# Ledger of designs, part 140: VHH binders against q9p7j3

Target 1, 174 residues: q9p7j3
Amino acid sequence: MILPLFPETQVHVFVYENVSNCAAIHEQLISQNPIYDYAFLDAATILYKKQVYSAIIRALEDRRDEQMKTKTIHSEVILSLSPKTEISSAFRQFSMTKKSKNIVVVKIDSKLTEEEEFERLDKLVEGNRVEFSDEELQKLIDFKVLKKNYKLDPSTLENPLASILSSIALRGYS

## First folded at step 11 (VHH)

Design y113 (framework vhh_6qgx_2)
Fold by ESMFold2-Fast, scan of step 11:
Formats: C-alpha cells, sequence, structure tokens
Structure y113 (fold): chain B 174 residues (1-174), chain A 121 residues (1-121)
C-alpha cells in the first residue's frame, strides 16, 4: 500500500492466526537476526485497520522530522500505537510475546516485492495468514486489553475508533 | 549514571564451569531485557543468551543450549550466566547488555566493559 503523505514508502501489513512459534520468533528478534526486521504486534491489541495505519503514519512523521524515540522504524510503529511516549509500556502493551497466538506484522521500506515478502514471512511464521481487514481483526481482538491500553470508559467503548485514533495522533501532547 | 559491571571471568580447563555476573544500576532493571554477548579473538561479537524483563523467557544460541543458563535477580539488580561443560571455543570476552524493548534490528542500549573467559584444552 501507498500512503498519500509518504508515496515512496512501501508498506505491507500481514495478519496471522493460530501462530505456534511466537517464542522462536521472539528469540530471533532478541538475537538481532536481520531477516526478522518487522514490527510484530499482538493481534489482541488491534481492532481496526485505521489503528495500524495511524501508528504507521505517526512513526513515519517522527522519522521525517528526525524525532524518533526508538532505534528502528518498526519499533517506532509499536511505540506509536501507545497513547503515551513510554517505550517500555508501549512495547509491553502492543508487541508480540512468546505467549501470543495471533499477530499483526508490519513491514516498512521493504526491498522485496509484496509477493516475496509473503513467501518469506509465511516461512518465518507458523500460522494461518488471513486478510488484513476490520472483520478479521475483530475476531482476534481482546476487548479487555483494548480498554486497558487506551483507558476507555463505557461510553467510549461503544464507538472506540475516534478515541483510539485521537490517542495515537495526539500521543505525547496531552 | 547507567552502569553494567561484569565479574566472574577467568581461566578454566575444558569441561569446567564458571558463573558470570552483571550488576546493573542507573535504570529500571525490571523494564529491560538483559543479555550476554561474546567476542572471541579475531571474530565479531555474537549473541549468547538473553532473559526477558519478566524473567519468564530465556533464549540461547545453539552452541550453548543445555550448557549455559541465564538467570536474573530483581532484588539485587543482577543477571547471571552459569556456564557448564566449557569448551575451548567458548574462549571470549563476555559482555552484559540491556535492551529497552526495541525490536530487531535495534542495538542494545547499554553495554558493560566485558569480562574475559579463557578455556584451555
Amino acid sequence: as target 1 above (174 residues)
Amino acid sequence: QVQLVESGGGLVQAGGSLRLSCAASGFTFSDYTMAWFRRAPGKEREFVAAITWSGDSTFYTDSVKGRFTISRDHAKNTVSLQMNSLRPEDTAVYYCAAESYDLYPSEYDYWGQGTRVTVSA
């Protein structure tokens, strides 16, 4: 996909259900294996496509403005999902863990075609790839986790999209 | 103020054991993944073992699995590497490192000065 404000930046988003090897993936991330240069998110924290896109746009804006708080664009995407600028909190709240079952994977600035990324990532992730759509994400979300991460009250929980997007866009300003 | 101080290195015969310790100060220890890396003479730095901030996940490079054990003590702000069945190829300077929840390809935020381990045949 091409973003209007970042037309030369290639973005791919993948969703996997029933992943059995999250611990192995996490090991590769900790050991700094360059093949695993992606943002790995726990799908329990993602409700909408726009939530992911908003975090990507915020991360790209911070990179453009030389204001990234993390060391990589993919880590910056994870941070950007959080309503706060605390890196450890954002990572704990949104990143894949060894216990994750369903994941959302983001690739920015891919040197590969989308087809090549699919082929590579399908070999790294032992799970079932599903469509990146609001319908599929709604099957994987944990509303208790979402409510806690964005501090949603009962009135905002009915229609959380605007609150979530506002939290992402205004991170660090309130 | 951030400091990682390694200790426990030395000379040991093949088949022997050593316990390395790393004392951390100047940051919130419980928020960081702690790791051990090593650099052998004439080689590049390589990953050895890591333990997550919660202490519930550990990771090892294939060559040390079953021989080395990483652990952490939150009360003492220390991470330890128990090295058993040492081999001459384990000879290296061992470094303690701390990572602030960044994903690959991020580099570790803080590094110790290193402690030397020499395993003789």
Scores: ipSAE 0.013, ipTM 0.386, lowest interface PAE 7.4, mean pLDDT 84

Design y114 (framework vhh_6qgx_2)
Fold by ESMFold2-Fast, scan of step 11:
Structure y114 (fold): chain B 174 residues (1-174), chain A 121 residues (1-121)
Amino acid sequence: as target 1 above (174 residues)
Amino acid sequence: QVQLVESGGGLVQAGGSLRLSCAASGFTFSDYTMAWFRRAPGKEREFVAAITWSGDSTFYTDSVKGRFTISRDHAKNTVSLQMNSLRPEDTAVYYCAADSYEFYGSEYDYWGQGTRVTVSA
């Protein structure tokens, strides 16, 4: 996909359920294997497509403005999901862990086509790929985790989308 | 001002043991994923072991699994690599590295200068 404000930036988002090798993927990330240069998110933390896109847009804006707080655009996407500006806190809240079962994978600036990234990821991730859609994400979300991560109160629970997007867009500027 | 200092390297006979330690100045280890890498003469740097900040989960390269153990001491602000059943192939300079979060294709934030391990036949 192409974002209107970033037409030269290629973005791909993939969703996998019932992933059995999260520990192996985590090991590859820690060992700096360049094949694994993606943002790996725990799907328990993602409710909407717009949530992921808002974090991507924020990360790209920070890169454009030379204000990235992390070393890679993929790490910046993870940070940008958090309402806080603390890197360690954001990774604790949103990144895949070895115990994760369902994941959302983001690739930015790929030199490969979407189909080529798809074939590559299918070799790295031992799980079932599903559509990146609000419907599929709603099957994988943990609402207690979402409420805790975004500090949602009863008044925002009926429409958490606006609150989540505001938290992402205004990170560090309120 | 942040520094990692390795110690514990030396010469040891095959089948012997060494314990490497890494001490930090300028930060606390409990907030970092800590790793050991090594570089043998004429070879590229390779991953050896890591311990995560998020629950002290441990990871090892296949050639050292069951022989090496990584651990951290929160009270002493140190990370250690216990190396048992050493082989001549383990001869290398061992580097301690720290990352403030789980990384995604980036370089580790901090590196030590390395400590040399020589395993004789």
Scores: ipSAE 0.012, ipTM 0.441, lowest interface PAE 8.4, mean pLDDT 84

Design y115 (framework vhh_6qgx_2)
Fold by ESMFold2-Fast, scan of step 11:
Structure y115 (fold): chain B 174 residues (1-174), chain A 120 residues (1-120)
Amino acid sequence: as target 1 above (174 residues)
Amino acid sequence: QVQLVESGGGLVQAGGSLRLSCAASGFTFSDYTMAWFRRAPGKEREFVAAITWSGDSTFYTDSVKGRFTISRDHAKNTVSLQMNSLRPEDTAVYYCAADAYELWSEYDYWGQGTRVTVSA
């Protein structure tokens, strides 16, 4: 995928459901295995494609401006999903855990085509790939998790898009 | 009713300047990322420039970087595109577009366009 705001940056987003090896993937991430240099997100926290792209754009803006708070662009994407600038909190809120069942995977600056990244990820992720679409994401979201992460009340939970995007854009202003 | 109305297009010689303006009404302007796109005769629509809803970030296609500047005025509900050092290849119809907080392939609202012709 090409982002109009960053047309020279290659971005790929993948969604997997019914993943059975999240514990193994999590262990590889903790051990800093460079093969796993992706942003691995818990799909329970992602409701819209725009939510993911907003975080990617914010991370790319921070990299462009030399304002990254984390060591990698993929970690910056995870941080950018959070309304806070606290790295540990953002990772607890949005990162894949050992107990995750469905995941969203982001790759930035890929030297591979989307198809080649699928081939690579299929070797790492034991699950069923589904389309990166609002329809598929809405099947995987946990509204209790979403409400807690973005501090949504019942009135905003019915149509949360604007609140979520505003939270991502205003990260650092509590 | 939502409207985006472009103005400022016209005929200019290569090396000249034009300032395009887009007046927005019927929606909460400060919540929207504003962008300019263009379409040359016989070609597909191309992204030109964007400014985020907060005004904190601006983005440009490579061919216009350093020559074009996008800005917004919340008090007047306008977004502007200052075009300097114009080239014949900048000849196109320029469209103002608005997207709530986000900017990607689909925009919520579009203007009717304003024509820019740059003579050699």
Scores: ipSAE 0.000, ipTM 0.135, lowest interface PAE 16.6, mean pLDDT 83

Design y116 (framework vhh_6qgx_2)
Fold by ESMFold2-Fast, scan of step 11:
Structure y116 (fold): chain B 174 residues (1-174), chain A 121 residues (1-121)
Amino acid sequence: as target 1 above (174 residues)
Amino acid sequence: QVQLVESGGGLVQAGGSLRLSCAASGFTFSDYTMAWFRRAPGKEREFVAAITWSGDSTFYTDSVKGRFTISRDHAKNTVSLQMNSLRPEDTAVYYCAAETYDYLPAEYDYWGQGTRVTVSA
């Protein structure tokens, strides 16, 4: 995928359901295994494609402006999903855990083609890959988690897109 | 309240050894991945080593592999860092940290106040 604001940056987003090896992936990420250099998100926290893209754009803007708060672009994507600037809270809210069942995986600056990344990642993740689409994401979301993470009230739950995107764009300004 | 208290820091000559200890209280020790970080003067905080709650897996930054050993004692609620073959670049304040939320990348919610290690020469 090509982002209009960052046309030279390769971005790939993958969605997996019914993942059985999240604990094993977690161990690889703790050990900083470079094969697992991706942003691993819990799909329970993601409702829209635009939510993911907004976080990616914010992370790329922070990298461009030398304002990243984390050490990697993939960690910065996770942070950028949060309306707050506290790193540990953002990772707790949005990252894959050992208990996750469905995940969204983001790759930035791949040296591989999209097809090669699909092949590689399908070997690392023991689950079913599905289309990165609003339809598929809506099957995996946990609205209780979404409401808590973005502080949504009942009046915005029916159509929360604008509130979510504003939260990502205004990170640090409440 | 969760408390992490470090000890064992001090002044040592290059090539020497120190053992740091971290005493944990106010939480179930066996539920947490424990880690050591360090911050050298004028630098950002750097990961040093981690040990999973089970003790089955240990992780080290490349610059300390083969020189430092992390271990834990569940009965005493302590994590230790054995530092051998110390180098001047190891000079830093060393912090004990605990990760409790099982999220990635490994960021840590609980921190000690740190213990200073100075390696001379």
Scores: ipSAE 0.013, ipTM 0.279, lowest interface PAE 7.3, mean pLDDT 83

Design y117 (framework vhh_6qgx_2)
Fold by ESMFold2-Fast, scan of step 11:
Parts: sequence; structure tokens; C-alpha cells
Structure y117 (fold): chain B 174 residues (1-174), chain A 122 residues (1-122)
Amino acid sequence: as target 1 above (174 residues)
Amino acid sequence: QVQLVESGGGLVQAGGSLRLSCAASGFTFSDYTMAWFRRAPGKEREFVAAITWSGDSTFYTDSVKGRFTISRDHAKNTVSLQMNSLRPEDTAVYYCAAESFDLGYPDEYDYWGQGTRVTVSA
């Protein structure tokens, strides 16, 4: 995928359901294995494609402006999903855990095609790949988690997109 | 004020052993995953070992598995790294680090010590 504001930046987003090896993936992340340089998100926290794209755009803007709060562009994507600027809090809210079952994986600055990245990830992730679409994401979301992460009330739950995107775009000002 | 203070570094011959210690203060130690990182001259900082907040899980980089052991003492607010069968390639400055979650993404640790130097002679 090509982003209009960052046409030179290659972006791939993958969704996996029924992942059985999240604990093993966590071990590799803790070990700082460079082949795991991706943003691994818990799909329970993601409702829309635009939610992920907004976080990617914010992270790329922060990198362009030399204002990243984290050490990697992928960590910055995770931070950018949060309405707050606290790194540890953002990771608890949005990042994959050892107990995650469904995940969203983001790769930025890949030299590989989407198909090549899938072949690589298929060796790392023991789960079923599904389409990155609003329809598939809505099957994996946990609305209790979403409510807590974005401080949503009943009036916004029926159409939370604008509130979520505003929270991401105005991170640090909300 | 949060502090991590490393000790136990020094000069040792190949095949020898050293025990590094890190004393933590200014935060609730039992809520934090503790880790050791190292940086050799001219190289990037690399992960060595981590122990979760509960102490139930430990993680090691492949090059130290079976030689190094990480442990923690909640009563003393201390994390330790027992380094056995040391090799010249283990020569580095060793850093203690703490994070409030069990993710261990590169360089995402909340707090860092100043480091302690380990030199292993051939």
C-alpha cells in the first residue's frame, strides 16, 4: 500500500486469527530478534482499517519531524494508537500479549512485496491469515477493550470512528 | 527518583565467571520486568537476558543460553546475572534495564543503569 502523504514509504498490514504461538513471538520480541521488526497489535483493540492507517501516518509524521518518542517506527505505530503519550501504557493497551489469539501486524519500510512478507510471516506466526478489511476486523474486536482504551461512552459506540481518529490525530493534546 | 545501579564487572580470563548485580530503587520493583543488555566497542546494544515481574519466566539471547543465568531477589530489590564459561566475545559494558510490561521491544525499556564493564581476556 501507498499512502498519499508518504508515497515513497512501503506499508503492509496483515491480520491473523487463531494464533497459537503468541508466547513464542513474545520471547523473540524480548530477545530483540531483528527478524521480528514489526508492530504486533492485539486485534481485540482494532476496529477499522482507518484506525491503523491513522496511527501509521502519525508515526511517519513524527519520524519526518524528528519527534519520535520510541526507538523504532514500529514501536511508534503502537504508541500512536494510544490517546496518551506514555509508552508503557500504549503497549499494554494495544500490543500483542502472550495470551493474544488474533493479531494485526504492520510492516513499514519493507524491501519485500506483500506476498513475500506474508511468506516470511507465515513461518513466524502459527495462525490463519485473513483479509485486512473492516469486515474481518469487526469479527475480532473486543468492544470492552475498545471502550477502555479510547474512553468511549454508549453514545459513541454505535459510530466510534470519528472519536477514535480524533484521539489518534490529537495524541498529546487530548 | 528512579535508580538502577550495576556492580560486579571486572577483568576475567576466558572460561572464568562473574556475577553482575543491579540494585533498583524509586519504583515498585515487583511490578517490573528486569533485563540485562550489553554493548561491545563499535557495536550496537544487544539484549542478553530478562526475567519477568513474577520471576516465573526467563529469556536469553542464543549466544549465552546455558552459560548465563538471570535471577531476582524481591526482598533486596536486586536482579543478578551469573555469567559462567565467559568468552572474549562477552567483553562489553553491561546495562541493567527495567520495563513495566512483558514485551521487550528493542530499546523500549523504561529505566536504564549507567553500566558496568566486563573484559574477558583470551
Scores: ipSAE 0.000, ipTM 0.230, lowest interface PAE 11.9, mean pLDDT 83

Design y118 (framework vhh_6qgx_2)
Fold by ESMFold2-Fast, scan of step 11:
Structure y118 (fold): chain B 174 residues (1-174), chain A 122 residues (1-122)
Amino acid sequence: as target 1 above (174 residues)
Amino acid sequence: QVQLVESGGGLVQAGGSLRLSCAASGFTFSDYTMAWFRRAPGKEREFVAAITWSGDSTFYTDSVKGRFTISRDHAKNTVSLQMNSLRPEDTAVYYCAADSYNFGAPTEYDYWGQGTRVTVSA
């Protein structure tokens, strides 16, 4: 995929359902295994493709402008999903946990093709890959989690896209 | 200023035990995941053990599982590594590290100590 503001940046997004080894993946993230250099998100927190793309674009803008709050671009993607700039809160809200069942995986600045990343991730993730599409994401979302993370009220809950995107774009000012 | 100060290293015979301690200051200890890494002569630094900020989860590299135990004391701002049944291949400089986040992306560890030397003789 090509991002209009960052056409030179390689971006891949993968979705896995029924993942059985999130605890093992978490161990690899804690131990700094470079094979796991991805952003691992809990799919319960992601409703739209545009939600992920908006966070990626914001993270890349912050890197371009030398305004990153975290140490890596993948960590910055996780932070950028949050309406606040509080790092610990953002990671608790959006990151994969040991108990996650469905995950969204983001790779930025890949040295590999999408097919090569897929082959690599399929060996790391014990789950079923599904299409990165709004239809598949809507099967995995937890609306209670989404409502809490973006502070949605009844007036926005039935069509939350604009509110979510605004929260991501205006992080810290909305 | 942020500091991680390791202690407890030394020389021990194979089969012996050592307890390493790391004293943390200058940050909110209870918000940080704490870890131990080691670097043997001529080798790259490798992960040994970690304990999450809540203390609810511990992680170990395969070669030390069942022999090493990591623990933390929030009241004293310390993390400890109890090393039992030591082997010559455990000889290394041991480093304490702290990270403010630990989920969703590889941990980059915000702070590192200077290290403490452990030598295990045959």
Scores: ipSAE 0.396, ipTM 0.726, lowest interface PAE 1.9, mean pLDDT 87

Design y119 (framework vhh_6qgx_2)
Fold by ESMFold2-Fast, scan of step 11:
Structure y119 (fold): chain B 174 residues (1-174), chain A 120 residues (1-120)
Amino acid sequence: as target 1 above (174 residues)
Amino acid sequence: QVQLVESGGGLVQAGGSLRLSCAASGFTFSDYTMAWFRRAPGKEREFVAAITWSGDSTFYTDSVKGRFTISRDHAKNTVSLQMNSLRPEDTAVYYCAKDYPFLTGESDYWGQGTRVTVSA
């Protein structure tokens, strides 16, 4: 994928459901195995494609402006999903855990094509790849998790897109 | 409330040894991977070592492999880092953390740190 504001940055997003090896993936991430250099998100926290894209754009803006708060662009994506600037809380809220079942995987600055990344990730992730679409994401979301992460009240929860995007865009400015 | 208290730092000459300890409270210790980070003067925090919740796996940054050993004691809720063959480049403040996939050096990791100075 090509982002209009970052046309030279390659971005790939993948969605997997019914993943059985999240604990093994988590161990690889802890060990900083470079093969696993992706942002692994818990799909229970992601409702829209625009939510992921907004976090990616914010992370790329922070990198461009030399304002990254984390060490890697992928961890900056995870941070950027959070309405707060606290790294450990953002990871608790959005990152894949050993108990996750459905995941969203983001790759920035890939040296591989999208198809090559699919082939590579399909070997690392023991689950079923599904389309990165609002329709598929809405099957995997946990609304209790979403409400808690973005502090949504019942009136906002029926149409949360604008609130989520504003939280991501205005992170640290409110 | 998560609390991590590091201890064991000090001044040591190159080739010497130190043992760092981290006392953990406020969470179910056995459910979490525990890690050590360090931050040298003027640098970002970097990963040093991690031990899984089960204790079955340990991970080290390349520069400390074979010299440092991480261990945990579930009965005491402590993580330890045995540091042997210390080098001047190991001079840093060492932090204990409840681990997450992408380790960082930010202040929201819950330890004050313990200072290690290795003289030539």
Scores: ipSAE 0.000, ipTM 0.219, lowest interface PAE 11.4, mean pLDDT 81

Design y12 (framework vhh_6qgx_2)
Fold by ESMFold2-Fast, scan of step 11:
Structure y12 (fold): chain B 174 residues (1-174), chain A 122 residues (1-122)
Amino acid sequence: as target 1 above (174 residues)
Amino acid sequence: QVQLVESGGGLVQAGGSLRLSCAASGRTFSDYYMAWFRRAPGKEREFVAAITWSGDSTFYTDSVKGRFTISRDHAKNTVSLQMNSLRPEDTAVYYCAAESYDFGTPSEYDYWGQGTRVTVSA
């Protein structure tokens, strides 16, 4: 998909449910395997497509402005999902873990088509691909995790979208 | 700040053993993933082994599984790589690395040592 503010940047987002090999994927991430150059998110933390796109846009803005706090654009996407600027905390909050069951995978600056990336990921991820849609994401979210990560009060839980997007856009600022 | 210093490299005959050590200077590394990488002559740097901060999980590249063992000693603030049944193909400069993040991307290893040379003769 093309982003209006970054039309030259290719972005692909994939969603997998019932993933059985998260521990094996995590091992490949630890070993710096270049085949796994993606951002792997725990789907329990993602409620909306706009949440993911807002983090991607923020990461791309920080790269453009030479203000990235992490070494890669994919790690900057993970950081950008967090309302705080503390890197380790953001990774603990949003990253896939060995125990994850459902994941969201982000690829930026791909030299491959969406179909080619999917074929590649299908070989790496042992799970069922589902559509990247609000409907599918809402089946995988953990609202207790979401509330904790974004510090949502009871009044905002009924419609948290605006609060989440504001937290991402204004990360580190009141 | 974390500073890493490797030691234990040297010359050994094929089939021999060496133990590499990595000491963290000025800070504890109990909250870090620790790893060993190597770069052989004419090749790119490759992953060798890693250990979690708790020591409960270890990871190895296929070519060293069963021959190398990574371990950590929290009291000494060190990570060690025990290398057994060494082969000429293991000849490389070995680097210690540390990472404080939980992983959702390929690890970036924030801190690196200067390296220690291992030569395995036929």
Scores: ipSAE 0.474, ipTM 0.755, lowest interface PAE 1.6, mean pLDDT 86

Design y120 (framework vhh_6qgx_2)
Fold by OpenDDE, second read of step 12:
Structure y120 (fold): chain B 174 residues (1-174), chain A 120 residues (1-120)
Amino acid sequence: as target 1 above (174 residues)
Amino acid sequence: QVQLVESGGGLVQAGGSLRLSCAASGFTFSDYTMAWFRRAPGKEREFVAAITWSGDSTFYTDSVKGRFTISRDHAKNTVSLQMNSLRPEDTAVYYCAADYPFLTGEYDYWGQGTRVTVSA
């Protein structure tokens, strides 16, 4: 897909459930395998498509403005999900771990169609692809984790999206 | 100024053991994933082992699994590589590296390396 704010940058987002090889994927990332050039997120921490898009946009804006805090655009996406400024905290909060079961995968600067990118990624991820939608994300979310990550309370639970987006947008401005 | 200083390399016979150490300074050690790489003669640098910033996860290249153990000491700002059952094919210069925090595709800091030679 193409984001209106960044027409020259193609972005793809995929969701996988029941992934059996997260540990192996994690190892490949740490070993700097260039084939794994994606942002791998724990789906338990993602509730909305707009949450992911907001993080992507924030990362792209940071890159555009030469203000990235991390080394790569994909790591910046992970950071951008967090209300915290600490990079390590953001990764602990949102990044896929070896214990993850469901994941959201983000590709920035893709030169392939969505289908072509999926074919490539499908060779790396051993799981079932599901639709990238709020409905599917809602099935995978861990609300305890979500509440913790964004410090949601009863007053913000009635509109968690607004609170999440605000947290992302205002990171570093508190 | 950032420094990674490796030590512990040397000559050892096949089947022997070595313990490499890397002393880190000049950055917040607890925020970095630490790793060991190696470069054998005539070959490209390859990943050997890594330990996450928290120390809760370790990873190894297949050829060293069961023989090598990576660990870190946050109090001393050190990362270690215990190398057991060494083989001639383990001969290489071993490098310590740091990535903040990880998954960036490139490690931020590198040591000068320590030479490990395993004789047949």
Scores: ipSAE 0.031, ipTM 0.435, lowest interface PAE 3.7, mean pLDDT 91
Fold by ESMFold2-Fast, scan of step 11:
Structure y120 (fold): chain B 174 residues (1-174), chain A 120 residues (1-120)
Amino acid sequence: as target 1 above (174 residues)
Amino acid sequence: QVQLVESGGGLVQAGGSLRLSCAASGFTFSDYTMAWFRRAPGKEREFVAAITWSGDSTFYTDSVKGRFTISRDHAKNTVSLQMNSLRPEDTAVYYCAADYPFLTGEYDYWGQGTRVTVSA
């Protein structure tokens, strides 16, 4: 997809359910294997497409302004999902773990086409690909995790979109 | 009820100017990034210009840079597009769009459009 504010940046987002090899993927991420240069998110933390796009745009703004706080654009996406500018906390809150079952995978600045990334990623992830849509994400979300990560009040949990997006957009601004 | 209502379109000669306006109602206008898109006959919708909620940043597609200026007025709940040095290639239906908090591509609201025709 092409983002209007970053037309030169190619963005691919993939969603996998029932992933059986999260522990193996996690080991590759710890070893910093360059083949796994993606943002691997736990789908239990993602409710909306707009949530992911907002984090991507925030990360791209920080890169444009030379204000990235992490080493890679993919790490910056993970940080940008968090309400706080604390790298370790953001990774604990949003990154996939060895116990994850469903994942959202983001690729920025791909040197491959979307179909080539799909073929490559499908070989790394042992799970079922589903469409990146609000409908599919809402089947995979864990509302207890979402509430904790964004510090949602019970009254906002029924319609959390604005609160989540504000948390992402205003992180570190004031 | 949320509405975005565009106005200011019309017929103009090449080299002329038009000012488009978009009146917003039914949402907290001052929190939204506002944008203009256009769709030429037989073509896909394309981005034209955007202005952030604060008004601190503006963005333009390359073909209109230096010719078009986007602005907003929070007191009037309007976003405007001043179009100068118009070309036949600018002929399109122009749409106002609102997105929160950034221009994510998953727009919250769209107007119905206003037609601009630039004759040679």
Scores: ipSAE 0.192, ipTM 0.616, lowest interface PAE 4.7, mean pLDDT 88

Design y121 (framework vhh_6qgx_2)
Fold by ESMFold2-Fast, scan of step 11:
Structure y121 (fold): chain B 174 residues (1-174), chain A 121 residues (1-121)
Amino acid sequence: as target 1 above (174 residues)
Amino acid sequence: QVQLVESGGGLVQAGGSLRLSCAASGFTFSDYTMAWFRRAPGKEREFVAAITWSGDSTFYTDSVKGRFTISRDHAKNTVSLQMNSLRPEDTAVYYCAKGWDYAYPSEFDYWGQGTRVTVSA
């Protein structure tokens, strides 16, 4: 994808359902294996493509402005999904866990084409790749998790897009 | 403000044991993955072991699996490395490190000054 404010930044987003090896991937992330240099998100927390794009844009803005709170752009994407600036809380809320079943994977600054990244990730992730689309994401979301992460009330939960995007854009501000 | 202070290194003969400790301060200890790395003379730093923020998961490099045990004490803000069946190739300066998170590339944010371990043949 092409981002208007970051037209030369390579961004790839992948969605996998029915992943059986999240525990193994989690182990590789903790061990700092460089081949797992991606942002691994729990799909239970993602409802819209725009939610992911907003977090990516916020992370890229923070990198441009030398205001990143984390050490990597991929970690900054995960933090940027959170309505608050607490790093550990953001990772507990949005990151893939060893018990995750469906995941969203983000790659920024890839030296590979989208097709080459697909081939690489398909070897790392034991699951079914699906299209990155609102339709597919809406099959994987957990509304209870979404409500808790963004503090949505029942009226907001019926049309949460604007509230989620505002929370991401205004992270750390009222 | 963040400080990591290692202790417990020393000289030991092959087959012996040592327990390393790292005292952490200046951050909410229970929120972060903690790790041990080592650097042998003339070599790069290598990962040794890590323990997640909750203490529920531990990870080891293959050469130390079954010999080393990492643990943490939230009440004392310490992470420890119990090293058994030590080998001459375990000779290194051991560093305590504070991690950021579970996402890769996860970087270790702060490093201690290290504690020296020498294992004689």
Scores: ipSAE 0.012, ipTM 0.392, lowest interface PAE 8.4, mean pLDDT 84

Design y122 (framework vhh_6qgx_2)
Fold by ESMFold2-Fast, scan of step 11:
Structure y122 (fold): chain B 174 residues (1-174), chain A 123 residues (1-123)
Amino acid sequence: as target 1 above (174 residues)
Amino acid sequence: QVQLVESGGGLVQAGGSLRLSCAASGFTFSDYTMAWFRRAPGKEREFVAAITWSGDSTFYTDSVKGRFTISRDHAKNTVSLQMNSLRPEDTAVYYCAAGTPYELWGSRDYDYWGQGTRVTVSA
C-alpha cells in the first residue's frame, strides 16, 4: 500500500490467525533480532483497517517532524495506536504477547514486494494467513480489550470508528 | 502485594566476586523479564543485565560482558547476578527490576523495583 501523504513509503499489513509460536516470536522481538523488524500487534486490539492506517500515518508524521518517542518506526506504530503518549502502557495494550493467538503484522519501508514479505513472514509465523479486511479483523477482536484501551462508553461502542480514530489523532491531548 | 528483595551486596577488593540475589513475590514471576540496574554515587540509574521471561536470552551492558552472569530460578522465584573480576567502577547500588519491556535498557519500562543493595569495590 501507498499512502497519499507518504507516497515514497511502502506499507504492508498482514494478518495471521491461530498462531502457535507467539512465545518464540516475542523472545526474538525483545532481543531486537533484525529479522523480526516489524510491528507485531495483538489482533484482539484491532477492529478496523483504518485503525491500523491511522496509527501508521501518525507514526510517519512523527518521523517526518523528528518527534518520534521510540527507536524504530515499527515501535512508533505501536505507540501511535494508544490514546496516551506512554510507551510502556502502549506496548502492554497493543503489542503481541507470548499468549497471543492472532496477530497483525505491519512492515514499513519494505525493500521487498508484498509477496516476498509474505514468503519471509511465513517462515517466522506458524499460523494461518487471512485477508487484511474489516470482516476478518472483526472475527479476531476482543471488544472488552478494545473498550478498555480506548475508554469507550456503551453509546460509542455501537459505532466506535470515529472515537478510535480521534483518540489516535489526539494522542497526548486526552 | 508485589515485592522484590535484593541481597548479597557488600564490600569486596578489586578482582573479587559477589553474587546478588533478588527474591520476587506477589506476581507471576515466569511472565516477567527480570533485570539488574545500578546507580553510582552522583549518577543516574544504568542498565546492567537482563534475562527474558523464558530464561532463553540474556543481555549485558558492554562494560560487564564476560564478567557478570545473570540467571533465574523459576522454582524459587529468584533472579541472580554473579559478578566476577569486579572493578572499582562497578561500585554502585544495584537494583532488581521486573517488567515486560520491549526495550530492555529503558528503566521507565519496568513495572516493579527493589530497594537496592550496595556494592563497594575497593582498589
Scores: ipSAE 0.016, ipTM 0.384, lowest interface PAE 7.1, mean pLDDT 86

